# Designs tried in a protein design chat: VH-VL binders against UPF0738 protein ABC2521. Part 10

Target 1, 124 residues: UPF0738 protein ABC2521, of Shouchella clausii (q5wf04)
Amino acid sequence: MKQYKVSAIEVDEEASTVELEEEIDAQLAARLKPGKRVLVDSDQYAFIYILEDEEAFYAIRFEKNVWPALNEAHKLKTSYYVKLNEHTRLALVDMEEELVFLLENIRGNGNYGEAFEQAVNDAF
Short names: E, the ipSAE of ESMFold2; O, the ipSAE of OpenDDE; V2, 0.75 times the mean of E and O plus 0.25 times the DockQ between their complexes.

## First folded at step 4 (VH-VL)

Design a32 (framework fv_izeltabart; at its last look DockQ between E and O 0.19; V2 from the best seeds 0.00; counts 0 for: pae O 4.8 > 2, placed apart)
Fold by ESMFold2, look of step 5:
Structure a32 (fold): chain C 124 residues (1-124), chain A 125 residues (1-125), chain B 111 residues (1-111)
Amino acid sequence: as target 1 above (124 residues)
Amino acid sequence: EVQLVESGGGLVKPGGSLRLSCAASGGTFSKYAMHWVRQAPGKGLEWVGEIIPIFGTANYNEKFKSRFTISLDNSKNTLYLQMGSLRAEDTAVYYCARAYSTSWYGHNYYYFDYWGQGTTVTVSS
Amino acid sequence: DIVMTQSPDSLAVSLGERATISCKASQSVSYSGNSYMNWYQQKPGQPPKLLIYDASNRATGIPARFSGSGSGTDFTLTISSLEPEDFATYYCQQSYSTPYTFGQGTKLEIK
């Protein structure tokens, strides 16, 4: 599965724009849809939003370096959009709902491992 | 509301094969861990195995690994259990279940939040 | 494999009374203060329904009279005031490691 690392999140009062380290080409960007799922990579300290097209899944990785900005967006309950390239933005539908559930589910939950749980508690 | 419907159960002789299906309505399997659980008449529940569609991986109760295969057809939104070399003790109601897991890698610690109504397999001479 | 043992195998309880069901795991199913034990209710002719996840969390739509407690190897499901609709068989299930295993079930009969 192709993974795209988040480089930054520009947080505004109502909407947050997620920037990627690399652009997604126009052909792929035109096919991508929000997967409406956020998963946890506890080994690499990341929240992962799933994107999809008709045949494959793709991942948007929110690693620890962007967690401060992610927490800002979370506190403000903004909408989330990912900038796929210079011309295309895609709404990350259900991102906040999924994140709220995960943050509550991680606290006191050993499935994630102690180190990851501590890191999340420290950041959020 | 998500609904899971199993089908494909029936009477089969020992040594025979059968393929069970589980179709979702009101949602898709593509982003969830999907499981098969069975219940012999008058008995408790037994986990058969799982598939995680995002990764296309399957994991089985070792008891069944050599005879059963779990697969998923995303285009048909259908989970399958292919059963071979059936024995009398495989007689049971077979449920498909959706499991919630937040793990990128499909770790343990699932719980089954949606269940189908089950389909009955009877293995008898 | 982690063996889950429920007690009792069956019980009869009057309406409005408390029912308590025990589940013991052959090894700890707890980590970092959380326990990976789930409880399901199954009525005749129906699939199982999730009641409690992670030992003590009620699933969506489950009445407050249901509660779970315990840690390590010892867990309890309590119904504080039995209602007619609570007639069912109850199963504990560990989600700590594969294969995921269920207790043998406890049949609750309402007098």
Scores: ipSAE 0.153, ipTM 0.694, lowest interface PAE 4.3, mean pLDDT 88
Fold by ESMFold2-Fast, scan of step 4:
Structure a32 (fold): chain C 124 residues (1-124), chain A 125 residues (1-125), chain B 111 residues (1-111)
Amino acid sequence: as target 1 above (124 residues)
Amino acid sequence: EVQLVESGGGLVKPGGSLRLSCAASGGTFSKYAMHWVRQAPGKGLEWVGEIIPIFGTANYNEKFKSRFTISLDNSKNTLYLQMGSLRAEDTAVYYCARAYSTSWYGHNYYYFDYWGQGTTVTVSS
Amino acid sequence: DIVMTQSPDSLAVSLGERATISCKASQSVSYSGNSYMNWYQQKPGQPPKLLIYDASNRATGIPARFSGSGSGTDFTLTISSLEPEDFATYYCQQSYSTPYTFGQGTKLEIK
């Protein structure tokens, strides 16, 4: 699966724009749809939003370095959009709902491991 | 509505092999952890293994790890259980089940929310 | 492996009466307020159906007469007033650690 790392999150009062390290080409960007799922990569300290097209899945990785900005967006309960390239933005449907659920689930949960749980508690 | 349909069961002799299939309708199952759970006649439920289809990562109950393999065909939204070196004690109804999982690795899930109807495997001479 | 033990193995109850089923884990399946324990109902010839997840949350579409409680190693499923469709086998299941394990089942029978 192709993975895209988040380089920054531009947080405004009602909307947050997720910027990627690598642009997604125009043809693929036109096909991408929100997967409405966020997964936890506890070994690599990441929250992963899933995108899909007709044939494949794509990961948008929110690694530990962007968690301060992610927490800022979370506190404001913004909508989220990912900038796929210069001309294309895609709504990350259910991103905030998934994040609220996961942050509560992670708190005090041994299944994620102590180190990850502590890192999330420190950031959020 | 989500539906899971298993197939591929049947009568097989000890030492034989079978491939079970689980076809999912509802189009988004590949983002969930998919599991195989079996039930021997008149007995309880036993977890066989799981896969996170999005990554093809599979985890097994150690009892089955050397003989069974779980795989997925994303284009067909179909889960497989390849069973080898079958024994009489493998006789059971095999269910596929979907789990809501929060983990990239599939080990943190809450519950099995949808189950298939099951397919029967009988290992006998 | 975490061993799940249910009691009783079978229970005979009359329509309209209360039924209580217990499940004991060989080690705690709770951590900091969360309990990784689920309950399923299975009728003859059918697959299991989710009733309760995370010890006490009722699954969508499950009647209010079903409730779950407990933490740590001791859990209970209660049916407050039995209906004809409730006669089935009930299984507890831990999702705390792999391999995921089920209790041996409790068969609810008409008295």
Scores: ipSAE 0.325, ipTM 0.673, lowest interface PAE 2.0, mean pLDDT 87
Fold by OpenDDE, look of step 5:
Structure a32 (fold): chain C 124 residues (1-124), chain A 125 residues (1-125), chain B 111 residues (1-111)
Amino acid sequence: as target 1 above (124 residues)
Amino acid sequence: EVQLVESGGGLVKPGGSLRLSCAASGGTFSKYAMHWVRQAPGKGLEWVGEIIPIFGTANYNEKFKSRFTISLDNSKNTLYLQMGSLRAEDTAVYYCARAYSTSWYGHNYYYFDYWGQGTTVTVSS
Amino acid sequence: DIVMTQSPDSLAVSLGERATISCKASQSVSYSGNSYMNWYQQKPGQPPKLLIYDASNRATGIPARFSGSGSGTDFTLTISSLEPEDFATYYCQQSYSTPYTFGQGTKLEIK
C-alpha cells in the first residue's frame, strides 16, 4: 500500500497536526477516511496509522525521528490531525487510544524484539 | 463473498514434511492478516501463526517456530504452511483464517472472521 | 501465555431456555474501553464460526439471541432462548497478545 512518511508533528495543547513529507493529491485526499487503526513496524521502528478509501488502505508512517514529538502529543493526550495537502485536513480518529494500547502492549513484550522495545521505552 | 479453501493434507510419517495451501477467492489477502489454526482430534483450537501480507512478515507460536514456516504468494492469492520434522502430536485439522487486524506482527488483531473448511494432517508410522 | 478457561466443560439445556457460558482469562484482556475477547461456535465437521467480537459485538448475521458481556478477566456468552441449531461447541478466544489462545471449549447439548 502507499505509505506517507511524517515529516513533523506540530503539537498544541488540544490538537496535534501531522505534516507529511509529500502532499496527497486533491482527488485522493477527498476520498480518504480514518481507518482507526495503528500498526507497528518493529523492523523499521515505526507506528503506522491506517487511512482508507473505498479501494485501498494507505499508511501514515510515524518513524523514529518524529517519536519525540509524538510523545509530546501523547503526554498531552491531544487529538491528532493529518494535513493531507493545503486544503484538506483529516482527523486521525482513535490515534491516541490506539497508541496508548500499543505502548502498553509493547512494554515487557518480547514478541516485538528487545531492540524495538528498548527504543519505544526510551522515546515514550 | 470471501472463501478460503485449504489443501495439501494427508498421511505422513514422523520426521516427514508437508506443505499446506490456502487459496482465497472473493477477496484478497492484502488488507488482512492470514492465520493458521489447528485442531487435534476431539480437542480444542491452537494458534499456529500468521503472516501480514502487506508487509510480508510472519509471526509464530513459539511452539512451532523452529519447524513451521508460513508464506504467501500474492500473485496466486495463496497462503502456505510448510511443516517439517512432523510428530504424531501434529495430527490435526489445519484451518486457515482471515483476521481483522488492528496492528502489525500479530500483536493486536481483533478476530477471525473467515475460516476455511480445514485440511487433515495425519502423522503416523 | 494467556490461559483461557471456560466453564462448564459441558452444558445440557432445553430448547427455549437460556444458556450461559463463562470464560476466564489468566490476565486482563481489556484496555481503553475495549475487550479483546471473541466467541466462536463450532459444529462437528465444520470450522469455527465467529459469534461475538470485542466481548459484546455480534458478528454479521448472528441472531440477537446471542450476546456477550464482561471485561478484564471475566466474560460471558449468553443464548437467551435456545434454538435447535444452537447446540454446538463454543470457544472463547483472546486477541490481546500473541500467542492468541482459545478456551478449552464448552459443549452445549440438548437436555
Scores: ipSAE 0.021, ipTM 0.689, lowest interface PAE 4.8, mean pLDDT 90
ESMFold2 (binder alone), look of step 5: mean pLDDT 88; pTM 0.915

Design j01 (from i07 with heavy chain Y102T Y103W D104T W106Y; framework fv_izeltabart)
Fold by ESMFold2-Fast, scan of step 4:
Structure j01 (fold): chain C 124 residues (1-124), chain A 125 residues (1-125), chain B 111 residues (1-111)
Amino acid sequence: as target 1 above (124 residues)
Amino acid sequence: EVQLVESGGGLVKPGGSLRLSCAASGFTFSNYGMHWVRQAPGKGLEWVGEISYSGSNTNYNEKFKSRFTISLDNSKNTLYLQMGSLRAEDTAVYYCAKVGTTWTFYSGYSKLDVWGQGTTVTVSS
Amino acid sequence: DIVMTQSPDSLAVSLGERATISCKASQSVSSGYSSYMNWYQQKPGQPPKLLIYGASTRATGIPARFSGSGSGTDFTLTISSLEPEDFATYYCQQANSFPYTFGQGTKLEIK
């Protein structure tokens, strides 16, 4: 799965804008839609929001370095948008709902590994 | 059509080795975690182990950890189970299964939403 | 290991009647609001088929007559009105901790 790392999250009271380390080209950006789910990459300490087109999935990676900003957006219960390039923004539908579920699911759950669980508890 | 097809089963002598393959089609193989589950004749299901979508993380049932290795090749859309030091009690149908990704590609919900037809391994007593 | 015990081992039910299958875990398979419990159906010569995941969520395409409930250590699969195609073996499976474990199976037979 092609992965795009989040470089920063610009948090406002009602909406947060997710910025990527590399831009997604215009042709692909036009095909992408929200996958409405967040996955965990516990060995790399990341939350992954899934984008999709007709044929494939794409990962938006929230690595540990952006978790402080992600927690601020989480506390405010903002909507989320990813800036795919200078001209295209996409709503990360259900991002906050998924994050709430995962944070609850991770606490006290041995499936994610102790190191990851501790890192999440420390950040959120 | 999402499909998993196992192969590589057969008759093997105790102490022998065997490699099972699971060919995936109809979905983006590299996006999903995969599992191996076995079933001895007339018995129930037994989890063997799992591998993450990238192949970087594996988890095993302890009874198999030293003898079996799970791997995958995303370029071939294929999952493997390398079985060593086989014993008569390893005789079973071996299924590969795709995890349905809800919240995590591994750990958490290990719902197995697509299964292969199974391949039979018989270890001569 | 978490031991999953199903009851009964076999159950004979008439068409149109209700079937209830129980699954008990040797320790809790729930964490917070989530239960890591799945149910599968298996017919002879076929692979298992996912019915219910997370204790109570029906898998895509599974008829409404199938329902799951429970939390902690005690879980139930209910088939509200048996159809001919429902006669099969049913397995519960926990995913709360490694190794993932299955119950011994409950065979549902036509009466």
Scores: ipSAE 0.013, ipTM 0.576, lowest interface PAE 8.6, mean pLDDT 86

Design j02 (from i07 with heavy chain Y102K Y103W D104T W106Y K111H; framework fv_izeltabart)
Fold by ESMFold2-Fast, scan of step 4:
Structure j02 (fold): chain C 124 residues (1-124), chain A 125 residues (1-125), chain B 111 residues (1-111)
Amino acid sequence: as target 1 above (124 residues)
Amino acid sequence: EVQLVESGGGLVKPGGSLRLSCAASGFTFSNYGMHWVRQAPGKGLEWVGEISYSGSNTNYNEKFKSRFTISLDNSKNTLYLQMGSLRAEDTAVYYCAKVGTKWTFYSGYSHLDVWGQGTTVTVSS
Amino acid sequence: DIVMTQSPDSLAVSLGERATISCKASQSVSSGYSSYMNWYQQKPGQPPKLLIYGASTRATGIPARFSGSGSGTDFTLTISSLEPEDFATYYCQQANSFPYTFGQGTKLEIK
C-alpha cells in the first residue's frame, strides 16, 4: 500500500485541512475516494485514514508529531479535508466518527500495547 | 519467492504444551502483520490471532487468549505460536499467514495474501 | 461474534458454466464506502489462497473470471466460466470486527 505522511493539519472552527509531505499526482488524485475507515499502526504510533480507487488502498498517515493538531480538530469536531495537490481536495468522510470510536476502543484495551495506549491517552 | 514455512507440529497429550514456528522469506518480515489460522480435520477455517509487525501488539480470538501466545523474532524472520493446556479439540492443521498491506494492525484490511503449508498438531493420549 | 453463512454448502457445475456463491453476515461488515469481506479458495491438501479482498478487489494474479460483489451483510463470489482448476472449497471471511470469522465453506464439484 502506498503511504502519504501528513506534514500538518490546519485547524479551523468547522473544517480542518490535512497537508501531505508529498503531493499526489493529478491522475491518481482524480480517482481517489474516501474509504471511511481509520486504522491503527500501533508499532509506529500512527492513525491511518484509508483512501481507495478501483484497484488499491492508499494510506494517509497521522504520525505522533501531528497528534497535537489532530487533537485540536477532534475537540472541535471539525470536518476533515486532505489537500492532495494544489488543485484537489478530498473530504475524509467519517474521519471524526472513526477517531472517536478508536479513542474509546484503545482506552483500556491491552491489544494495542501499553506504550501505544499511554501515548494516545497523553495526546487525547 | 515470498514463502512461509511452518514447523513444530506433532503429537501431544491433553494438558501438554507445544510451540509452532513459521519461517518467513522473500519479503521484509518486519513490515507486515502475521496471523495464525487453524483447520480441524474435515472442518473449516478458524482464526486464532494476530501480531503486529513489530511484535509488540496482539489480538486473539477470545477462545484461545488464555492458552495461546503469539510472538515473533524480527532478527530471525520467524513467527511463533506457543500453545498450552492443549485439548483434543485443538487437533488441527495450523497455518501462519501474512497480511497483504504494510503496517496494518487492528485493521479492516486484514486480508491474508500469503499462507504457509501448515503444520499438524494432534492432541491425543 | 459475527456469524458468516455461505450458501450453498455444495454446488455441482459443468466446465464452462457460471458458479455463484453467496455469503451472509449476521451483522454489517461494511463501514461507509468499504466492505471488509475477503474470499479464499482451498484445494485438498493445500493452504487457502486469497482470491478477493475488500468485497470486490481481485488479488494479484487471480484470473478475471473471478469477481466479488456486495455490501453490508450480503456478498457474492462469481466464477464466470469454470475451469478444471476451479474445483475447490471457497470461504468468505469478514475482517470488520474481532474475532475475524470465516463462513463454513462452499464445495464446488464437477457435474
Scores: ipSAE 0.005, ipTM 0.586, lowest interface PAE 11.6, mean pLDDT 86

Design j03 (from i07 with heavy chain Y102K Y103W L112F; framework fv_izeltabart)
Fold by ESMFold2-Fast, scan of step 4:
Structure j03 (fold): chain C 124 residues (1-124), chain A 125 residues (1-125), chain B 111 residues (1-111)
Amino acid sequence: as target 1 above (124 residues)
Amino acid sequence: EVQLVESGGGLVKPGGSLRLSCAASGFTFSNYGMHWVRQAPGKGLEWVGEISYSGSNTNYNEKFKSRFTISLDNSKNTLYLQMGSLRAEDTAVYYCAKVGTKWDFWSGYSKFDVWGQGTTVTVSS
Amino acid sequence: DIVMTQSPDSLAVSLGERATISCKASQSVSSGYSSYMNWYQQKPGQPPKLLIYGASTRATGIPARFSGSGSGTDFTLTISSLEPEDFATYYCQQANSFPYTFGQGTKLEIK
């Protein structure tokens, strides 16, 4: 699975724009669709939004360094968009709904591991 | 081709121990979570437990937590199930299975997209 | 533990007919907007094979005649037109909470 790290989240009252460290080329960007799923990579302290095309899955990684901004967007219950390149923006459908689910599921649940649970509790 | 091959099954007496291995090939082993699932003769499937792609996180069916341990060795592309204090009711075919993505380990959503052929464990005097 | 109950235990169907298998969870296996429910096919002497995940998404390589539906506690696997290779045992499985649990299985038999 190809992974794209989030460099920053620009939080506005109704919408948040997710910026990537690496720009996605126009050909791939035109094929990408929201996977409507947020997963947990507890080993590496990340929330991952899944994008997909007809061939593969692609990971948008929200690592610990962007969790403060992610929490601001979460508190405001914004919509999320990822800026794939200068000309293409894609809605991260169900991002907030999935994040709400995961945060509730992680809270008080030792199965994620103590360190990850503590990190999430500290950030959210 | 993605393949999982179990080994280590056999006949063991009650109270004994056994270690099962699951050798993986055709994919990047360190990128995927792995599971053990068993099936008693003529019965249905029973989930034993899971381990994250790094080997840092495990989760078990409480029935097995005190007696069984799941581990892996990424350098050998191999998953293990160490079984102790075996009982007659542990007689089953043991399957290893791969999840579809390394990131669904904790989501409460886990699909077993590739399974091994199974290895038989018989606990009998 | 969440108990998964399938019905019927066995079903006799003719080639080309529709088969419907039900799976009922003792409590909801949906969280947020997702249903954590999978279906597997198993033939004698073989390991299970993933058919449907997330209640309704077909796994790679699975024919369109297989479809899944449902949410909450009630789920259905449908095979729209049975082919010879479809005679097998089918299992539902929840992944909403630990431990993950399977239904008891439904054996599909030729009529």
Scores: ipSAE 0.014, ipTM 0.585, lowest interface PAE 6.7, mean pLDDT 86

Design j05 (from i07 with heavy chain Y102W Y103V W106Y S110T L112F; framework fv_izeltabart)
Fold by ESMFold2-Fast, scan of step 4:
Structure j05 (fold): chain C 124 residues (1-124), chain A 125 residues (1-125), chain B 111 residues (1-111)
Amino acid sequence: as target 1 above (124 residues)
Amino acid sequence: EVQLVESGGGLVKPGGSLRLSCAASGFTFSNYGMHWVRQAPGKGLEWVGEISYSGSNTNYNEKFKSRFTISLDNSKNTLYLQMGSLRAEDTAVYYCAKVGTWVDFYSGYTKFDVWGQGTTVTVSS
Amino acid sequence: DIVMTQSPDSLAVSLGERATISCKASQSVSSGYSSYMNWYQQKPGQPPKLLIYGASTRATGIPARFSGSGSGTDFTLTISSLEPEDFATYYCQQANSFPYTFGQGTKLEIK
């Protein structure tokens, strides 16, 4: 799966804008849709929001360095938008709902391993 | 076609050691978490342990932690189970199994979507 | 360890009839709105095959006659109208806590 790393999150009271290290090509950006799910990469301490088109999945990767900003957005219960390029923004539908679910799911769940669970508890 | 093929099973004396292999094909092996599950003759399934796609994290059923070690070699698309201090009760068919997506190893939905055919380990004198 | 208990141990049913298999966990395997419960089918001489995950989601390629339900400690697998290829042993499995544990299995037999 092609991955795009989040470089920063611009948090506002009602909306947060997710900025990527690498811009997404305009033609691909026009085809992308929210996958409405967040997955965990516990080995590398990341939350991954899934985008999709008709052919493939794409990852928007929230690594540990952006978790402080992600937690600010989470506490405010904002909507999330990702800036795919200078002209295209996409709503990350269900991002907050998925994050709420995962944070609760990680607590006390053996699947994530104790080190990852502790890192998430420390950050959120 | 996604498939897993176990090998390395056989007859071993009590106290002996054996290394099982699981060869993967039809998918990018280095993107998926892998598991070992065993089944004694006429009995149910028993989880042995797991390893993350990077090989950095392993978790074991405590019953096996001191005697068994799981490892992988991404360059060979192969998962291993090193078994030591074998006992008669370790006699079983050993399956390797793949988790769903490459990022699902710790996602809270551990499901075994692809299984190998199994390799038989018999521990007897 | 979480103990998974299936009932019945064996079930004899006729073709076209409904089969219901129950699975009980010794403690909750649900968190929030999710249940970490999977169901597998195993035929003699074959490896297990994933049928349902997350208590109620059918795996890819699994016929609609298979359905799962339940939460907390009580779960059910239902086959609405049995076909010849459905006679097998069925296992539930919890993925909520280490070690992951399976039920003892339910053998579905021709009546």
Scores: ipSAE 0.012, ipTM 0.595, lowest interface PAE 8.4, mean pLDDT 85

Design j06 (from i07 with heavy chain Y102S Y103W D104V W106H; framework fv_izeltabart)
Fold by ESMFold2-Fast, scan of step 4:
Structure j06 (fold): chain C 124 residues (1-124), chain A 125 residues (1-125), chain B 111 residues (1-111)
Amino acid sequence: as target 1 above (124 residues)
Amino acid sequence: EVQLVESGGGLVKPGGSLRLSCAASGFTFSNYGMHWVRQAPGKGLEWVGEISYSGSNTNYNEKFKSRFTISLDNSKNTLYLQMGSLRAEDTAVYYCAKVGTSWVFHSGYSKLDVWGQGTTVTVSS
Amino acid sequence: DIVMTQSPDSLAVSLGERATISCKASQSVSSGYSSYMNWYQQKPGQPPKLLIYGASTRATGIPARFSGSGSGTDFTLTISSLEPEDFATYYCQQANSFPYTFGQGTKLEIK
C-alpha cells in the first residue's frame, strides 16, 4: 500500500485540514475516495485513514508527532479534510466517528499492546 | 505471484511440541501482518492469532495464549507457529494468511487476502 | 466473544438462480458507518478465499455476481446468478473485536 505521512493538522473550530509531507498528483487525486476507516499501526504508533480507488488502498498516516493536533481536533469534534495537493481537498468521511470508536477500544484493551495503549492514553 | 507455503505439520503425541513454518514470496513480507487460522476435520475456521509486520506485537485467541507462540523472521520471509502441550483437539489443518493492507496490525478491518495451502497436524497416541 | 451464526447450514440452488446466505452477530460489529465483516469462500481441499470485506466491498478479482450487504448484527451474502464454480462453503467473519470469529459455514450445493 502507498503511504502518505501527515506533516501537520491545521485545526479550526469546525474543520481541520490535514497536510501531507508529499503532495498527491492530480491524476490520482481525482480518483481517490474516502475509505471511511481508521486502522492502527501499533508497531510505529500511527493511526491510518484509508483512501481508495478502484484498484488499491492508500494510507494517510497520523504518526505520534501529530497526535497533539489530532487530539485538539478530536476534542472539538471537527470535520476533517486532507489537502491532497495545491488544488484538491478531500473530506475524510467518518474520521471522527472511527477515531472515537478506536480510542474507546484501545483503552483497557490489551489487544493493541501495553506500550501502544499507554502512548494513546498519554496523548488523548 | 503472491504465495504462502506452509510446512512442519505431522504426527505428534499428546503433550508434544511442533513448529510450523510459512514461507512468503511475491510481496514485501516485512510490510504485512500475518495470521494463523486452523480448521479441524469437517469443521469450520478458528482464528489462532496474529503478528504485526515488525514482529513486535502479537494477539492470540485466549484458547491458545499459554501454549502457542507466533513469531517471524523478516530476513527469511518466514512466519512461525510454535505449538506446545498439544492435545487431541489440536488436530487440524493450520493455515497462514496475510493481512490485505500494508503497515496495519490490529484493526477493526483485518481482511485476510492471501492464504497458504495449509499444513496438517495430527495429535494422536 | 462475538458469536457469528449463519443460516442456512446448507442450501441447494440451481444454476442461474439466486443464492442468499445470512450471518448474524451476537453483538454489533459496526462502528458509525463501518462494518467489520468479511466473507470467505472455501472449496474442498483448498484454503479459504476472500470474497467481500467491510460488509459490501468485493475483493480483487471477485465477480460482480457476488455482493454483500448489512450492518450492525445482520449481514447477507448474495450470489445473483449461480455458476458451477460457486459450489463451496461460505464463511462470514467479524474483525470488530478480539478474538476474531467465524460463522459455522454455509454449504452451497447444486440442486
Scores: ipSAE 0.013, ipTM 0.682, lowest interface PAE 8.0, mean pLDDT 88

Design j07 (from i07 with heavy chain N31K Y102T Y103W D104T W106Y; framework fv_izeltabart)
Fold by ESMFold2-Fast, scan of step 4:
Formats: structure tokens, sequence, C-alpha cells
Structure j07 (fold): chain C 124 residues (1-124), chain A 125 residues (1-125), chain B 111 residues (1-111)
């Protein structure tokens, strides 16, 4: 599955805009839809929002370097949007709800590994 | 063709140990989390545990944590279940299964989209 | 542990009829709009086959006659018009918390 790393999150009162290191081309951007789920990559310390088209899944990776901004958005309970390119913005449907679930599930749960749990507790 | 093939099952005496293998082909093994699920004769499914795509992290049903160990070898595309201190109640078909999304312990509802045919473990005196 | 209870244990249905299987969790397996609940089909001598994930999304290749619904603690699998190949045992499974748990299974039999 192709991964797109988040470079920054611009947090405003009601909406947060996720910026990627790599722009997604216009043809693919037009096909992408929110997958409405967030996965945990505990080995690489990332939260992954899933996007999909009719053929495949794509990952929007929130690595540790953007967790401070992600926590600000989380505290404000904003909506999330990703800038796929200069002309296309996509809503990350259920991002906040999935994040709330994962943070509650990770807290005090050794199943994700001690190092990952500690990193999440330090950030959120 | 995406395929999982278990092996290593057999007859073992109580207190013994056994190592099961699950050979993967037709997909990029190193990108998916793997699970072991067992089924006793005439009974339902019971989750044993899981391992991350890198092999660095494992989660177990607490019932098995002290006796069973899950590991993998990405260079061989093979998943393992090392079973120790076996009891009659461990008699079951053991399935390996692949998570339907890549890279995580917590993977897209943890759907198990590909399963092996199973290998039978019989624990008896 | 979250206990998954299916109802009924067995169900006799005629070809072409509707079959409905219930799955109840001892505590919620949903968070917001997401339900960490999956359904599997198992035929004798075969491994389980994924039917539905996330309560309501059909897995690839699964016929439209299969549908899932529900949230929180109460979930349903429906087969709108039973075909011969549908006589099997069906299992629900929660992935909301460890350990992941399965229901006891519901066996569909020909009436």
Amino acid sequence: as target 1 above (124 residues)
Amino acid sequence: EVQLVESGGGLVKPGGSLRLSCAASGFTFSKYGMHWVRQAPGKGLEWVGEISYSGSNTNYNEKFKSRFTISLDNSKNTLYLQMGSLRAEDTAVYYCAKVGTTWTFYSGYSKLDVWGQGTTVTVSS
Amino acid sequence: DIVMTQSPDSLAVSLGERATISCKASQSVSSGYSSYMNWYQQKPGQPPKLLIYGASTRATGIPARFSGSGSGTDFTLTISSLEPEDFATYYCQQANSFPYTFGQGTKLEIK
C-alpha cells in the first residue's frame, strides 16, 4: 500500500488541515475516498488514516514528529481535512472518533508494547 | 495466489512441546500482521494471539501467554507458534490467518481475510 | 473479556428464505461510528472465510445477499435469500479489545 507522510498539521478552532510531504497527483486524488479508520503502526510510532479507491488502500501517516499538532487538534475536537494537492482537499471522516478510541485503548494497555504506549502517553 | 500453509501438527504427550509453522506465499509477508486461531473438535473459534509485520510486537490471549510464543521470519515468509506445557485441552486445529490491512497490530477492524487450511494438534497420553 | 453470544445456536431455513443471525456483546464494541465487529462463514473441513467486517462492509467477492448491521452491543447478519452453498456455521468476532473473541457459532441447516 502506498504511504503518504504528513509534514504538518495546521490547527484552527473548528478544522485542522493535514499537509503531506508529497503531493498526490490529480487523477488519483479524484478517486480517493476516506476509509473512516485509523490504524496503529506501533513498530514505527505512527497513526495511519486509511484512504481508498476501487483498487487499493493508501496510508496517510502521522509519525511522532506531528503528534504535538495532532494532540492540539484532538483537544479541540476539530474536523480533519487533507490537502491532496493544491486543488483537492478531502475530509478525513471519523478521524477524531477513531483517534479517541485508539487513545483510550492504548492507555494502560500493554498490547501495543511498552515503548509505544509510553510515547503515546507522553504526547497525548 | 495468496496462500497460507500450516505444518508441524501431530500427536504429543501432556507436558510436551510442539512448534507449528505457517508458510506464506502470493503476498508481501513482511507488510501484514499475522494471527493464530484455534478450534477444538466440534467447538468454536478461539483467538490465540497476534504478531506485528516486523515481528517486534506480540499480543496474546492471556490464557496462552505463559505457554505459547509467536514469532516470524520475514526472510523465509514464515510464521511460527511455539507451544509448551501442552495439555489435553490444547487439542485443536490451529489456523494461521493474515490481517486484511498492512503495518499494524490494530489493523482495519482486525479482519482476518486469508486463512490457512489448519494443522491438527492432538495432546493425549 | 468481552463475551460474544450468538442467537440462535442453530437455524433451519428453506432455500430462498431469509435467515437472520444475532450477535450480542457483553460490552460495547463500537466507538463513534466504527464497530469492531466481523462475521465469518465456516463449512465442515474448511477454514473460516471472512464475510463482513466493521459490522456492515462486505468483504471482496461476497454476494450481495449477505448484509450486516448493528452497533454498540447488538449486531445482525442477514442472508436475504438462502442458496445451497450458504448452509454453514457463522461466527461473529469482536476486535475492540484484547483478547479478540468469537461468538459460539450459529449453524444454518436445511429445513
Scores: ipSAE 0.006, ipTM 0.569, lowest interface PAE 10.8, mean pLDDT 86

